# VH-VL binders against Arf-GAP with Rho-GAP domain, ANK repeat and PH domain-containing protein 1 (ARAP1), part 4

Target 1, 186 residues: Arf-GAP with Rho-GAP domain, ANK repeat and PH domain-containing protein 1 (ARAP1), of Homo sapiens (Human) (q96p48r954to1139)
Amino acid sequence: ASMGDTLSEQQLGDSDIPVIVYRCVDYITQCGLTSEGIYRKCGQTSKTQRLLESLRQDARSVHLKEGEQHVDDVSSALKRFLRDLPDGLFTRAQRLTWLEASEIEDEEEKVSRYRELLVRLPPVNRATVKALISHLYCVQCFSDTNQMNVHNLAIVFGPTLFQTDGQDYKAGRVVEDLINHYVVVF
Key: E = the ipSAE of ESMFold2; O = the ipSAE of OpenDDE; V2 = 0.75 times the mean of E and O plus 0.25 times the DockQ between their complexes.

## First folded at step 1 (VH-VL)

Design g10 (framework fv_gevokizumab)
Fold by ESMFold2-Fast, scan of step 1:
Structure g10 (fold): chain C 186 residues (1-186), chain A 124 residues (1-124), chain B 107 residues (1-107)
Amino acid sequence: as target 1 above (186 residues)
Amino acid sequence: QVQLQESGPGLVKPSQTLSLTCSFSGFSLSTSGVGVGWIRQPSGKGLEWLAHIYWDDSKSYNPSLKSRLTISKDTSKNQVSLKITSVTAADTAVYFCARDDFYGSGSYYPFDYWGQGTLVTVSS
Amino acid sequence: DIQMTQSTSSLSASVGDRVTITCRASQDISNYLSWYQQKPGKAVKLLIYAASSLHSGVPSRFSGSGSGTDYTLTISSLQQEDFATYFCQQHNSYPLTFGQGTKLEIK
């Protein structure tokens, strides 16, 4: 019916987020939080593509086991899944509004705007953003070991989530703001 | 060990095209979050950013010079090149290339490692 | 374009002195400010990023402070190897812009 598979068309797990997202986040939370350069380092292209294809075909049947799957392949598969979403994680309709919110000077007004924008996202997108940002908050808690602080994660995920060419600093700023204000925003 | 080194013609005539090459080692432009930029410094003046290329082949140019600049990369040779067309005496400067790596810096667009610079003189 | 102004083009100091170098942006740059050291014939070195974060391998006598439009680089107890030109750079928006530099000279 529609072109491509949107986030709402994905197989959803018990947490109301795509099983693909859950599988990857769970694996990295268990095995990758102290991995140096997690999310910044790329996995092997062929292994990442094969993993992503398996997850797209039937994510529930994919079992990621410690020692059998490199964390960089899993992190790369997650990033590619999110970047390739036809409508994007933050939706095309709301993309510009999210980027503009990052320029609000007053921090309290900015946080309030992000909360409003989250409520306006489709339920599956909102739940997925919350799960992802929560996970990234955990990743940066280990930044002394993994070298991925909030800024590092923002640079990686800004272009990924907003589907930019890596030149739009506003995309990174949205991700950074959501991580820094996770407790207040979500 | 990260290192960058610029190479250029040394002398170029007005109206010609200037071609510069940055050769590097200790990192790859296939790594997400990594970029290489070009910066120049005319004698007795400050630093001026020219262009940037990123791991995903995305490019940024200084708007004041954009029509004259072309940046490109050759991943197999670990090189980034910059072309400047229709040069004038105002293009006489030391040209630097520098790495932008979020892995070590945790910040947008800081240049954490620089080359030594190569002097280009534009004269007839 | 964001204009970066270093009001002092040159200053003289002695080994052991506390030195401060200032940088002013024409608009708020939200702490996206880096400091660099340039010595003749040597590669330019990053000292400070994000206004106050010390780059790996940089001596602790270097520190950065400031917010909004006004930023400062401080060198406590100046050493012989610190005589160089220092540049600030904003990376809040394109095009990336630098201050004109402050040359630190022997008194």
Scores: ipSAE 0.000, ipTM 0.475, lowest interface PAE 14.3, mean pLDDT 84

Design m04 (framework fv_masavibart; at its last look DockQ between E and O 0.04; V2 from the best seeds 0.00; counts 0 for: pae E 11.9 > 2, placed apart)
Fold by OpenDDE, look of step 2:
Structure m04 (fold): chain C 186 residues (1-186), chain A 122 residues (1-122), chain B 110 residues (1-110)
Amino acid sequence: as target 1 above (186 residues)
Amino acid sequence: QVQLVESGGGVVQPGRSLRLSCAASGFTFSNYGMYWVRQAPGKGLEWVAVISYDGSDKYYADSVKGRFTISRDNSKNTLYLQMNSLRTEDTAVYYCARDSFYDILTGPMDVWGQGTLVTVSS
Amino acid sequence: QSALTQPASVSGSPGQSITISCTGTSSDIGGYNYVSWYQQHPGKAPKLMIYEVSKRPSGVSNRFSGSKSGNTASLTISGLQSEDEADYYCSSYTSSSTWVFGGGTKLTVL
């Protein structure tokens, strides 16, 4: 991994959230909540790549202005960034424990387990997870318009966040659970 | 169990049409881009077409452009390939494959069917 | 649409390391980091072995690795085993929003 590839090595903003994540989430919140297929649709490959490179180089110098950036380019950049984290958003050490937690039958017990696991994350990771899940919760509130309900978002972000090939259903379930129980988990 | 099953292959004469189907199961079909890839007997893989999760975007190889149409019915979990004006060089095993969903239409093909044979001969 | 260039065949003995090259252009391999490698045994469907130049899907042996320099991507198989005998295809995303495959390489384990 090159310098600056880890989450903790990124430029951090307020509340220990990487600036790259904040800018993408903020832009999508402002411009993309009602966009059909948000986070499903890919941006233009060249534009997404350039944006991601710019954000990785110096996220603080990148200004995403309404109308200047296609929302799908920004969403693609965010997903790729999260996917490419060397240690993953949930860390390699805790990855399996998160997946196992999704198999808990009792809902209250499951929520409690997720709370415990969140505490185990590094502060930057925990803050980033909270920010992302909060954002996704907001996105699904507009599912009638953007066609991205909790399940659809989970299918997208499960593989992204846990770096799976989309065949491990547990990854999606974790994301689904976190979105559904956002209020009580965070 | 994630699975793709191709059907519709057979023997046809040049100039005729054929429609292939790919039935998906074990995953949310409507969330994934899908590919068609073909392989002539004893030859290599050839990319044919791709379709986005909702069918809004489609791209084709130059060799099939204007003759083949990729489509999907998400309510039936089925991918289609309409092949018109078939040529002898279209003879191949046709595979459907799933986009890995890392980046729609730019992701690798992580799930493949077993393929269906199309033979175009006079 | 021209195929990526691969050697027709490569061979190695068990335990050795072999490398398969895949050469394209600035419109595909040189332009993007979307290079994939597929393994295909006779009579079977292809299997994804490497994606985005060097990433391995879950379940793929760490004996398989990928790299890229300029317009050329490479697949390296270390600790060669008899089960590795197969055809290998490289693939790349293109500037035309399409994918292109290499001609394939037959790997023989001696």
Scores: ipSAE 0.009, ipTM 0.565, lowest interface PAE 9.2, mean pLDDT 91
Fold by ESMFold2-Fast, scan of step 1:
Structure m04 (fold): chain C 186 residues (1-186), chain A 122 residues (1-122), chain B 110 residues (1-110)
Amino acid sequence: as target 1 above (186 residues)
Amino acid sequence: QVQLVESGGGVVQPGRSLRLSCAASGFTFSNYGMYWVRQAPGKGLEWVAVISYDGSDKYYADSVKGRFTISRDNSKNTLYLQMNSLRTEDTAVYYCARDSFYDILTGPMDVWGQGTLVTVSS
Amino acid sequence: QSALTQPASVSGSPGQSITISCTGTSSDIGGYNYVSWYQQHPGKAPKLMIYEVSKRPSGVSNRFSGSKSGNTASLTISGLQSEDEADYYCSSYTSSSTWVFGGGTKLTVL
């Protein structure tokens, strides 16, 4: 069972990313971009848990249909999956280096450092970061409707991806930097 | 340092009301679901109520539903439990606790306060 | 509402292993992977030891492990130490969107 498995142990899809990530991102892209508070609003605990269990058991067999799954349940399942990765999305070994890169004052040097750190990530982690940040860039393009600008997404995903308790502002800054510099970094 | 501190407990007669407070510090309070859990003297833990990070979702144990109200003030980093129509069986140490997962209610409680004693007796 | 069933007490000697069971129904332990275990020393607040059946928070000894089979969850403590002497509570989410605790198990280290 994929419960507690590292990112490299997950079922991989066409873009060399976990099928769980692809299924959730794809559904939210289709149905959730204009949903107010997407990723900030919580799904229902029982529905989110049931969905996450189905995805962990056999993600390829899970087909999310418009009208059958609430977008907040899907977004919560994705956040929970990413939060629960034993080694984290950015890896435990590189975690502090990523956080310290957010403190670089020179913008060009900072972007260059992020690009170097992405190359050092395992291929699956790197592809998953790219797919996720690309998706979040898309989400914030609809911020006038969904109320989730880059800063709001960084508040949510910083603690989620770096497995912090929300007090480490550097985690949010990494996410914000990657979204703002998506074209240059990836 | 992540910390929760309860206050407002005391001795009260049956039928009266009490309001408990829980002051949070050391973490972004507005991003976590919060619980009230009680423990009667010499007895086990009993879940009382939970509130989502934004206050939009609230759930109560059947034993307190209709009498207790959970609320929060994110601007003050404070959780509340309004206890009405108190009964002798409500006598317990009341703990506030934080959900382990950022943003969604998942059930595990990773940070607990020290507790505040509520005694309902004549 | 329903409580989860735990033995009232268990005992072990230093260095040994003990297991505490927690039995519910298909509407709680059997239906969800939201099983937690808490350790409580006398006069202290509970401490989270295990969450989601088998996961450990940072700082919790790997001597503590959790598992689940059907409607029964288990907490196993290996290499028993005197400081493990405490009350242990299981907890689960339920299909009614409520949370329930077991009655608690007093662990005595002889």
Scores: ipSAE 0.044, ipTM 0.639, lowest interface PAE 5.0, mean pLDDT 87
Fold by ESMFold2, look of step 4:
Structure m04 (fold): chain C 186 residues (1-186), chain A 122 residues (1-122), chain B 110 residues (1-110)
Amino acid sequence: as target 1 above (186 residues)
Amino acid sequence: QVQLVESGGGVVQPGRSLRLSCAASGFTFSNYGMYWVRQAPGKGLEWVAVISYDGSDKYYADSVKGRFTISRDNSKNTLYLQMNSLRTEDTAVYYCARDSFYDILTGPMDVWGQGTLVTVSS
Amino acid sequence: QSALTQPASVSGSPGQSITISCTGTSSDIGGYNYVSWYQQHPGKAPKLMIYEVSKRPSGVSNRFSGSKSGNTASLTISGLQSEDEADYYCSSYTSSSTWVFGGGTKLTVL
């Protein structure tokens, strides 16, 4: 299987989603939706690194069981995987266009623009964005318990997905928009 | 232009109180966590406190816990540090700093103010 | 005392490379990859130069690089210039959900 760094080099599941992403999302969905501060809290670096290494070697062979991995280590591994993608989840070619789309004032026009941009993404990237945003939508549905509303998730995932140094507020805006409009965008 | 400007420093006697303000401009203040960091004259940097973007999470250095309170007013784009029961070892330049948008409360301090001097002496 | 140990001073000639070390424990540098480096010129506020051990913010010269091994982080400055003369501080996130700084290193460009 793939041992590379890009999305296209990853082991893919039935829906064209990298197995590494699916494993982490599935585990957090199963064990982490009610965990206070999920995605906001940091896992241990050494445990996160070892988990990420094993997932990169052979994601299909990694089985995450409740009680064997801390949810914060899994959430941190997912964030690091996404952060370290060489071309990024939204691709370098489309990065500025996505960020500029967040500035469109008319909400219907903005949503239409996001749908257009999604069609232009490579299939694996598009499937991964959909899976991740669907997951974050589920996470915020439990915000009364886990304390992670849409805005909190956008602050975490904006820089992570667009690989910014935190100087560009638009990255968070894109993520927030995609979560808020999940049903009509996807 | 992203900017942080501290104010409220001055000379006070031990046991007194002082309130510092940090005015933010050029960015969406309510999206960012904020820090206070201090530097005694001729000494190094010392982290003092951090507050989350909405004010729901706050952490303090042991040396100030129970005496200092960090707070924010997102409607005024202003960060505060209430300093009670001041001691001579609290003498320092106090900086406000922005938590990077990258991570909540674990981000680096990517934007700093110019600092405001607090002198505690009898 | 500072929780992180840095040399008090380091010097180099223009065009050379220097490395500043920052040693902590498994509860900070060894346990987390939230290590940052700050540059401070006299009378000025600190400026972020490196975050997450080795990443550079936009606008920071690629002459600055960072790394870590075990409990020790390092800042390397290549192609030294007179403007690099400043104090340099490392910092790390800790297991207590706090931040700690090193004691600082004065870099002199000869």
Scores: ipSAE 0.005, ipTM 0.530, lowest interface PAE 11.9, mean pLDDT 86
ESMFold2, look of step 2: ipSAE 0.000; ipTM 0.534
ESMFold2 (binder alone), look of step 2: mean pLDDT 93; pTM 0.947
ESMFold2 (binder alone), look of step 4: mean pLDDT 92; pTM 0.945
OpenDDE, look of step 4: ipSAE 0.008; ipTM 0.569

Design m07 (framework fv_masavibart)
Fold by ESMFold2-Fast, scan of step 1:
Structure m07 (fold): chain C 186 residues (1-186), chain A 119 residues (1-119), chain B 110 residues (1-110)
Amino acid sequence: as target 1 above (186 residues)
Amino acid sequence: QVQLVESGGGVVQPGRSLRLSCAASGFTFSDYGMYWVRQAPGKGLEWVAVIWYDGSNKYYADSVKGRFTISRDNSKNTLYLQMNSLRTEDTAVYYCASDYEWLPYFDYWGQGTLVTVSS
Amino acid sequence: QSALTQPASVSGSPGQSITISCTGTSSDVGGYNFVSWYQQHPGKAPKLMIYEVSNRPSGVSNRFSGSKSGNTASLTISGLQSEDEADYYCSSYTSSYTVVFGGGTKLTVL
């Protein structure tokens, strides 16, 4: 009944992912890759809230320009948007299946399982996961400067993307696996 | 318009082989997972096999595993089913079908091709 | 694996509502929201009527609705019309990454 229960109900851009996601990802890619603690550090609460409200109201009219927004406010807005999706990025229907896939011991079987699960995501969700994981792969390439390696990003994004309470380990492993096997699974 | 056209069906003796083809048009074939589903005369639907959009992963029903091979040629927009060691129980109309919105639902269906395995 | 359990037949009069059940296990219908329903007229290929338990593809009448409770999914057709007379099949994804169909239900509109 309510808007925002699924990712496909969001404002979509030309790339078939939410405008909020690509605006935030694009800005951080341009301005935030060398920022120490990117995604770990929180933005200012009021600024993050106002930015997210503006993006939810009309994301196409929000212009993020270098020097005009703090990267931590933008990264916090993105995390909050993803965390607050009622159906989640990986969908409620598939959430437990993704977490269970992380327990597969055989690497080839695990990668094959992730690829199958990606194909079974709605097109908007799959495109959004690909865009996000590609971005996180870029972030970790600058880990010597920003101090956010794959493991650090997994700790931050596991609970955010899977909305888990007490299952952070498995959620983090999914994120870490997707980043490490980006070329093979997408 | 979207079309799936099956061919290659016919009458064949037990123990022999047949190859079915499905010609796809009107959509980006390489973006879709493809399926074979069969229906014996007067009976219900039975899933046979699936092949992922890039051809890398394949799954089969236990009843055909080891005897049937699914394949695709994305450059020709064509799906195949190689059927070996045919049994009378394989007699059915074979349908070619596609994914629905990247999920395991059957959106586009062909008209089917009849395979009759008899002595 | 065994097929999902559907009644062999169901009947109704024009304007009435009917419901077709589809019962599986926790490894298919009960474990996933990947339940779909197909309509098949004699001599024709099946047509997707419901996907993801309760969603309708574009062009499918809102007289068709789906639901699920535990291991049982249901298809309800309201305002029955003569053109609804067909065979109906449920389908579910399984824990073995395969697809299983129900045995089918013949709907007769009296």
Scores: ipSAE 0.005, ipTM 0.473, lowest interface PAE 15.0, mean pLDDT 85

Design m08 (framework fv_masavibart)
Fold by ESMFold2-Fast, scan of step 1:
Structure m08 (fold): chain C 186 residues (1-186), chain A 123 residues (1-123), chain B 110 residues (1-110)
Amino acid sequence: as target 1 above (186 residues)
Amino acid sequence: QVQLVESGGGVVQPGRSLRLSCAASGFTFSSYAMYWVRQAPGKGLEWVAVISYDGSNEYYADSVKGRFTISRDNSKNTLYLQMNSLRTEDTAVYYCARVDYYYGSGEYGMDVWGQGTLVTVSS
Amino acid sequence: QSALTQPASVSGSPGQSITISCTGTSSDVGYYNYVSWYQQHPGKAPKLMIYDVSNRPSGVSNRFSGSKSGNTASLTISGLQSEDEADYYCSSYAGSSTFVFGGGTKLTVL
């Protein structure tokens, strides 16, 4: 159960995405890209919850300094924030359409459909999806060290972003498609 | 230090095959989509083919579809273009190019180009 | 025949501004914000001057600027210099992971 606001109600930073997303992504980019199992490994539950509560209270004032926060606590806080959005990152209204797009057999038509669906998202959601997928593309570039290739990230983020119970393979396929086609989709 | 170097060009008769290579250095090759672009003598640039960073997806210009195959070997930092059933109209300088990736935004311009390799198809 | 339409040639004098147009369709230039511009000197490989409509790579002079209105993208070169004399090509994402090029414009600095 999430106590948070929808994406459009979040604190927005200079990057036009939620400050919570920016701060967590920035920290992991600086400290976590070579961490084995990044996003797969869970942080300590109490530390993750405390961090998330601090970010929700005033994300701009939270100190994310190397050595003060474990990368797994920050990555878990980001995952919980995204999972617990009341309307979801891809919105409840468009969720089924995104999942159906993953079933398009023609790869060119599928990529074109994803671009159309991105334009239909609210501006904050679209910017946040772009920032997140950009970050995940960066994470997988270090997969030789962190062991999180595109498929591993799709297993983690499919259920997180589409709020499934982990059984819907289409959610993972959407994430994998967006990462694999990042250069041409965004 | 970031560079792309093409090789394998030459003079070849119509109907024959030729394989081009593009050696990448100074950057993480496996993180970038790669393109082949050609330029016929005195003509403009023409996109030929693209391959995704992991080699799972390829797309081709209609003029070469079914005859050319793009591939990559990320362990060798090398891009390839297998050209079959060559025609006189395939005569061109062939360039390889990368699309730059930058955290927080995709840069879709081809920011690094090789010097090109000349392919002449003549009888 | 090129997918994107550019004027074959443009000319200007040192210190002037010139603009090169690139006209596509509602399915490429008009739809996507992925327009790039390349400069090519004789015998050289193309050099990226503008990407994503209006962004400059590091090291490209701010005399070069890009814009888009409807189905037409434009490259503007201000404070024209002799070394700007070159061929200029536009390119646009055309969907399905493909890109298309313009026919090229020869810039002459008189």
Scores: ipSAE 0.000, ipTM 0.444, lowest interface PAE 17.4, mean pLDDT 83

Design m09 (framework fv_masavibart)
Fold by ESMFold2-Fast, scan of step 1:
Structure m09 (fold): chain C 186 residues (1-186), chain A 119 residues (1-119), chain B 110 residues (1-110)
Amino acid sequence: as target 1 above (186 residues)
Amino acid sequence: QVQLVESGGGVVQPGRSLRLSCAASGFTFSTYAMYWVRQAPGKGLEWVAVISYDGSKKYYADSVKGRFTISRDNSKNTLYLQMNSLRTEDTAVYYCAKGRWYSGYFDLWGQGTLVTVSS
Amino acid sequence: QSALTQPASVSGSPGQSITISCTGTSSDVGGYNYVSWYQQHPGKAPKLMIYEVSNRPSGVSNRFSGSKSGNTASLTISGLQSEDEADYYCSSYTSSSYYVFGGGTKLTVL
C-alpha cells in the first residue's frame, strides 16, 4: 500500500484516530448532518480525488472551511479512504468472523460477540470503528431531514467497510447492529 | 509532565478588553481541539469557545459570540482568548482545556485564571 | 442557553452507593452518546471521571460508572468514600449550541 493509505499512517500525535478520519467526521458533523442523502450521494469525482490526495499527503495542512467545501466531496473522500484500506477497517483476518457474528439469532449473544471482536481489533482500528459508528449514530438522528436512517447507512457502509460488492447482506447487518447497539457494544 | 497553564487574568472595567493565554506542555498540542470553559464565583461550568487542532474552525457560546475570539499558535504550544466589550457577567475563573472535537469531552484542564469585571 | 438538569445536592454515607441524574432533551443527552462527567473539589479545576456515557479514563476508580436511558444520563458512585465529596457536573454535545453543562450537584459524604 502507498504511503498514507493505512490507518496507522494517518494517526498522528496523541490522537486515538487517524487525522483524515477526524477531519472528515468533524466537517460532516458540523456542516453535513442535515444534508439530504449524506453518504449516499457522491461528490464530484475530480474534487473528491484531489481532496483525498491532499488528506493522504498531509491531513494536518488541509483546512476544511464551512461553505467552501461541499459535504458530498468530504463524505466521498472518507468513504474512499475506508474502502481502499489494504487490510480493511475490520481487518482481513477477522472479516469472516464479523460477518458470521451478524447471523447469531440471540441478540444478547450477538452483542457479546461483537464486544469480543472489538477488543481483538488493533487499537487504531477499534478506535476508528468506535468514532465512525458514533458519527453514523449522529447522522441517523437527523434522518427525517437527511433521509439516511440506520438501514440506509448500513447499505452504504457495509460494502465500504467490508470491501464487498454489495451482495453480501451480512456486511450491512454488522453496520446496522453496531449502530443500533452502540451504547451497549462500545 | 502533561499540563496546561493559564495566565492573563485580572481586574478590568466594563467595556474594556483582556487577553488570556494558555501554555501547553507534555503532549502534541497541534493535534488536539482546545477549549475555554468558565465558572462564575459560586456558579457552575459554562463552555465558552472551541478551536480545532489547526485553527480552521472556531465556535462560541451565544453569550460571548461577537465579543470573544479564540486563537492558537501551534509553533508556541499556546492557546489564546481575546475578550472584548467585557461585561460584569463575564466575571469568572477561565479554564483552558484539551478535548476531543467529535465526542466533546475535556480530558485535561488548567488551574484557571480569574477575570473580574467591575465598575 | 439552558443547562442540563441535575439535582442541586445529594448525600450518602461511607460505603453507600449514590446516583446523580443529568436530564436533557433529544438534541443533546438523548440524541448522542457524548455525555461526560466531571468532579470538582473546592478551589480546584474539574477532573474528567466519565466520557462518552460510560467510559472511564485511566486512573479513575471503577467505583465510578455512567449510564444513559432516553434523555437522562446517570453517574453512580459505589463504595462511597470521604474523598468523593465534591461538585459533579455532566456535559453533553448539543446540536443547537455545541457543548452544554449541567447545573452541578454537590455531593456530601456524611
Scores: ipSAE 0.005, ipTM 0.476, lowest interface PAE 13.0, mean pLDDT 85

Design p01 (framework fv_patecibart)
Fold by ESMFold2-Fast, scan of step 1:
Structure p01 (fold): chain C 186 residues (1-186), chain A 121 residues (1-121), chain B 107 residues (1-107)
Amino acid sequence: as target 1 above (186 residues)
Amino acid sequence: QVTLKESGPTLVKPTQTLTLTCTFSGFSLSTYGVGVAWIRQPPGKALEWLAHIYWDDDKRYYPALKNRLTITKDTSKNQVVLTMTNMDPVDTATYYCAHRLGYDDYYFDYWGQGTLVTVSS
Amino acid sequence: EIVLTQSPDFQSVTPKEKVTITCRASQSIGSSIHWYQQKPDQYPKLLIKYASQSFSGVPSRFSGSGSGTDFTLTINSLEAEDAATYYCHQSYSLPYTFGQGTKVEIK
C-alpha cells in the first residue's frame, strides 16, 4: 500500500476535505445527477484506474470537464478511493460502534447517538462524511430520473464506506439513516 | 444454502393469463439488498430477463413486456409471484426464478430448476 | 438496449485443449459482464462475475478477461463435463441482456 493513503495525509481543498473527494463530487453534481444508475453502474476499468492514479498523484492538477470524462468512471474512482482507505472513512476503531448505533430502536436516541459519533471522528473524516452525505442527499432528490433512491445508495455505499460485503445490512442502515436525517444530524 | 423452485401451470391457452410462483429458502426478501428475478428461455433460444423485485418492493420490468407483467412478493411465505397477461405461442419457454444480492451484485448467483410453460390452443 | 454478440456460435473441441469464447457489447459496459454455463436440460450456473471474478466452487480452469466492449471466457484445459452452452450477460444497463450463446461439444 501507499504510505500517504489516510484521509489526513491527502491534499485538502474546499471545506477541508480531500481534493480527490471534492473533485469527484463536484463533477457528478454538475454532470451526473440525472444519469440513470449513478454510483450503481461501473465505469471502464482502465479509465477508472487511470483517473484514480492521476487523482492520487496530484488531485489539484486534475480538471474534470463535461464531455471529457464519463460520469460512471468518476463515480467508480470515488467509490474505490473511499473503499480503499486503510482506516476507512468512519475509522476502524469506531466501525463497530457506528454499526451498533443503527440498531437503536428509538429514533431520537439514534439521531443523538449519530451526532455524538460524528463529533468523535477526526476533523477531516467528519467533514468528508458531511460532504459525502450531503452529496448523496442531492443524488436521491433526482431519483425519479436517476433511479437511485436512498435504499439504492445505502446498498452501494454501506459496503464501500464500512468495507464490508453486502451481507452486513447494518452498514447500509447507517448510510440510509444519515441521508434520511441529514438536516437534523448535520 | 440458497434454493429456489418455480411452480404454476405447464399448459396455457392463447389469450390466458400465466401466474408463476417462486418459493425459496436460505434467504429472506426482508434482507437489505436482496432481490429475485424472473428469466425465461424459449426452446433452443437465448435467456431473456423479464422482471425483478427487491426487498424494498422496488420493481423493474423488461420494457417491451411491461404492460403484460406484474411481479409481487410475500415476504412471510418466501414467495415471489410473476403474472403475465395475454399469453401467445411465442411465450412458450422455460421460466426461471433467480436470486440477486441486490444493487451491488447484478449477477444471478442461484437459479431455480425452471418450469416449462407451453402455450398452445 | 445493449446487444451482446458471442463468437463462435459452436465449437467442437478435443479434451484438454484450450477454449476461448468472446462476447462483444454494442457499447462500452465497463466490467459489467457475467458468464453462465448451461448443460443440456439443466438451469444456468454462474461461472464468472464482473468480467474476471470467479464464483465460489468454480474450477480454476475457468477464467474471464476483458473490459469495455470485448470480453473473453477461457477454459484452460477442457474436461468432458464442460460440454455445455455458455452465455454472457450484461448488468450495465436495464434491460439486462444475454448473448446468443456458444455451444461447446467434446470432439
Scores: ipSAE 0.000, ipTM 0.468, lowest interface PAE 14.7, mean pLDDT 85

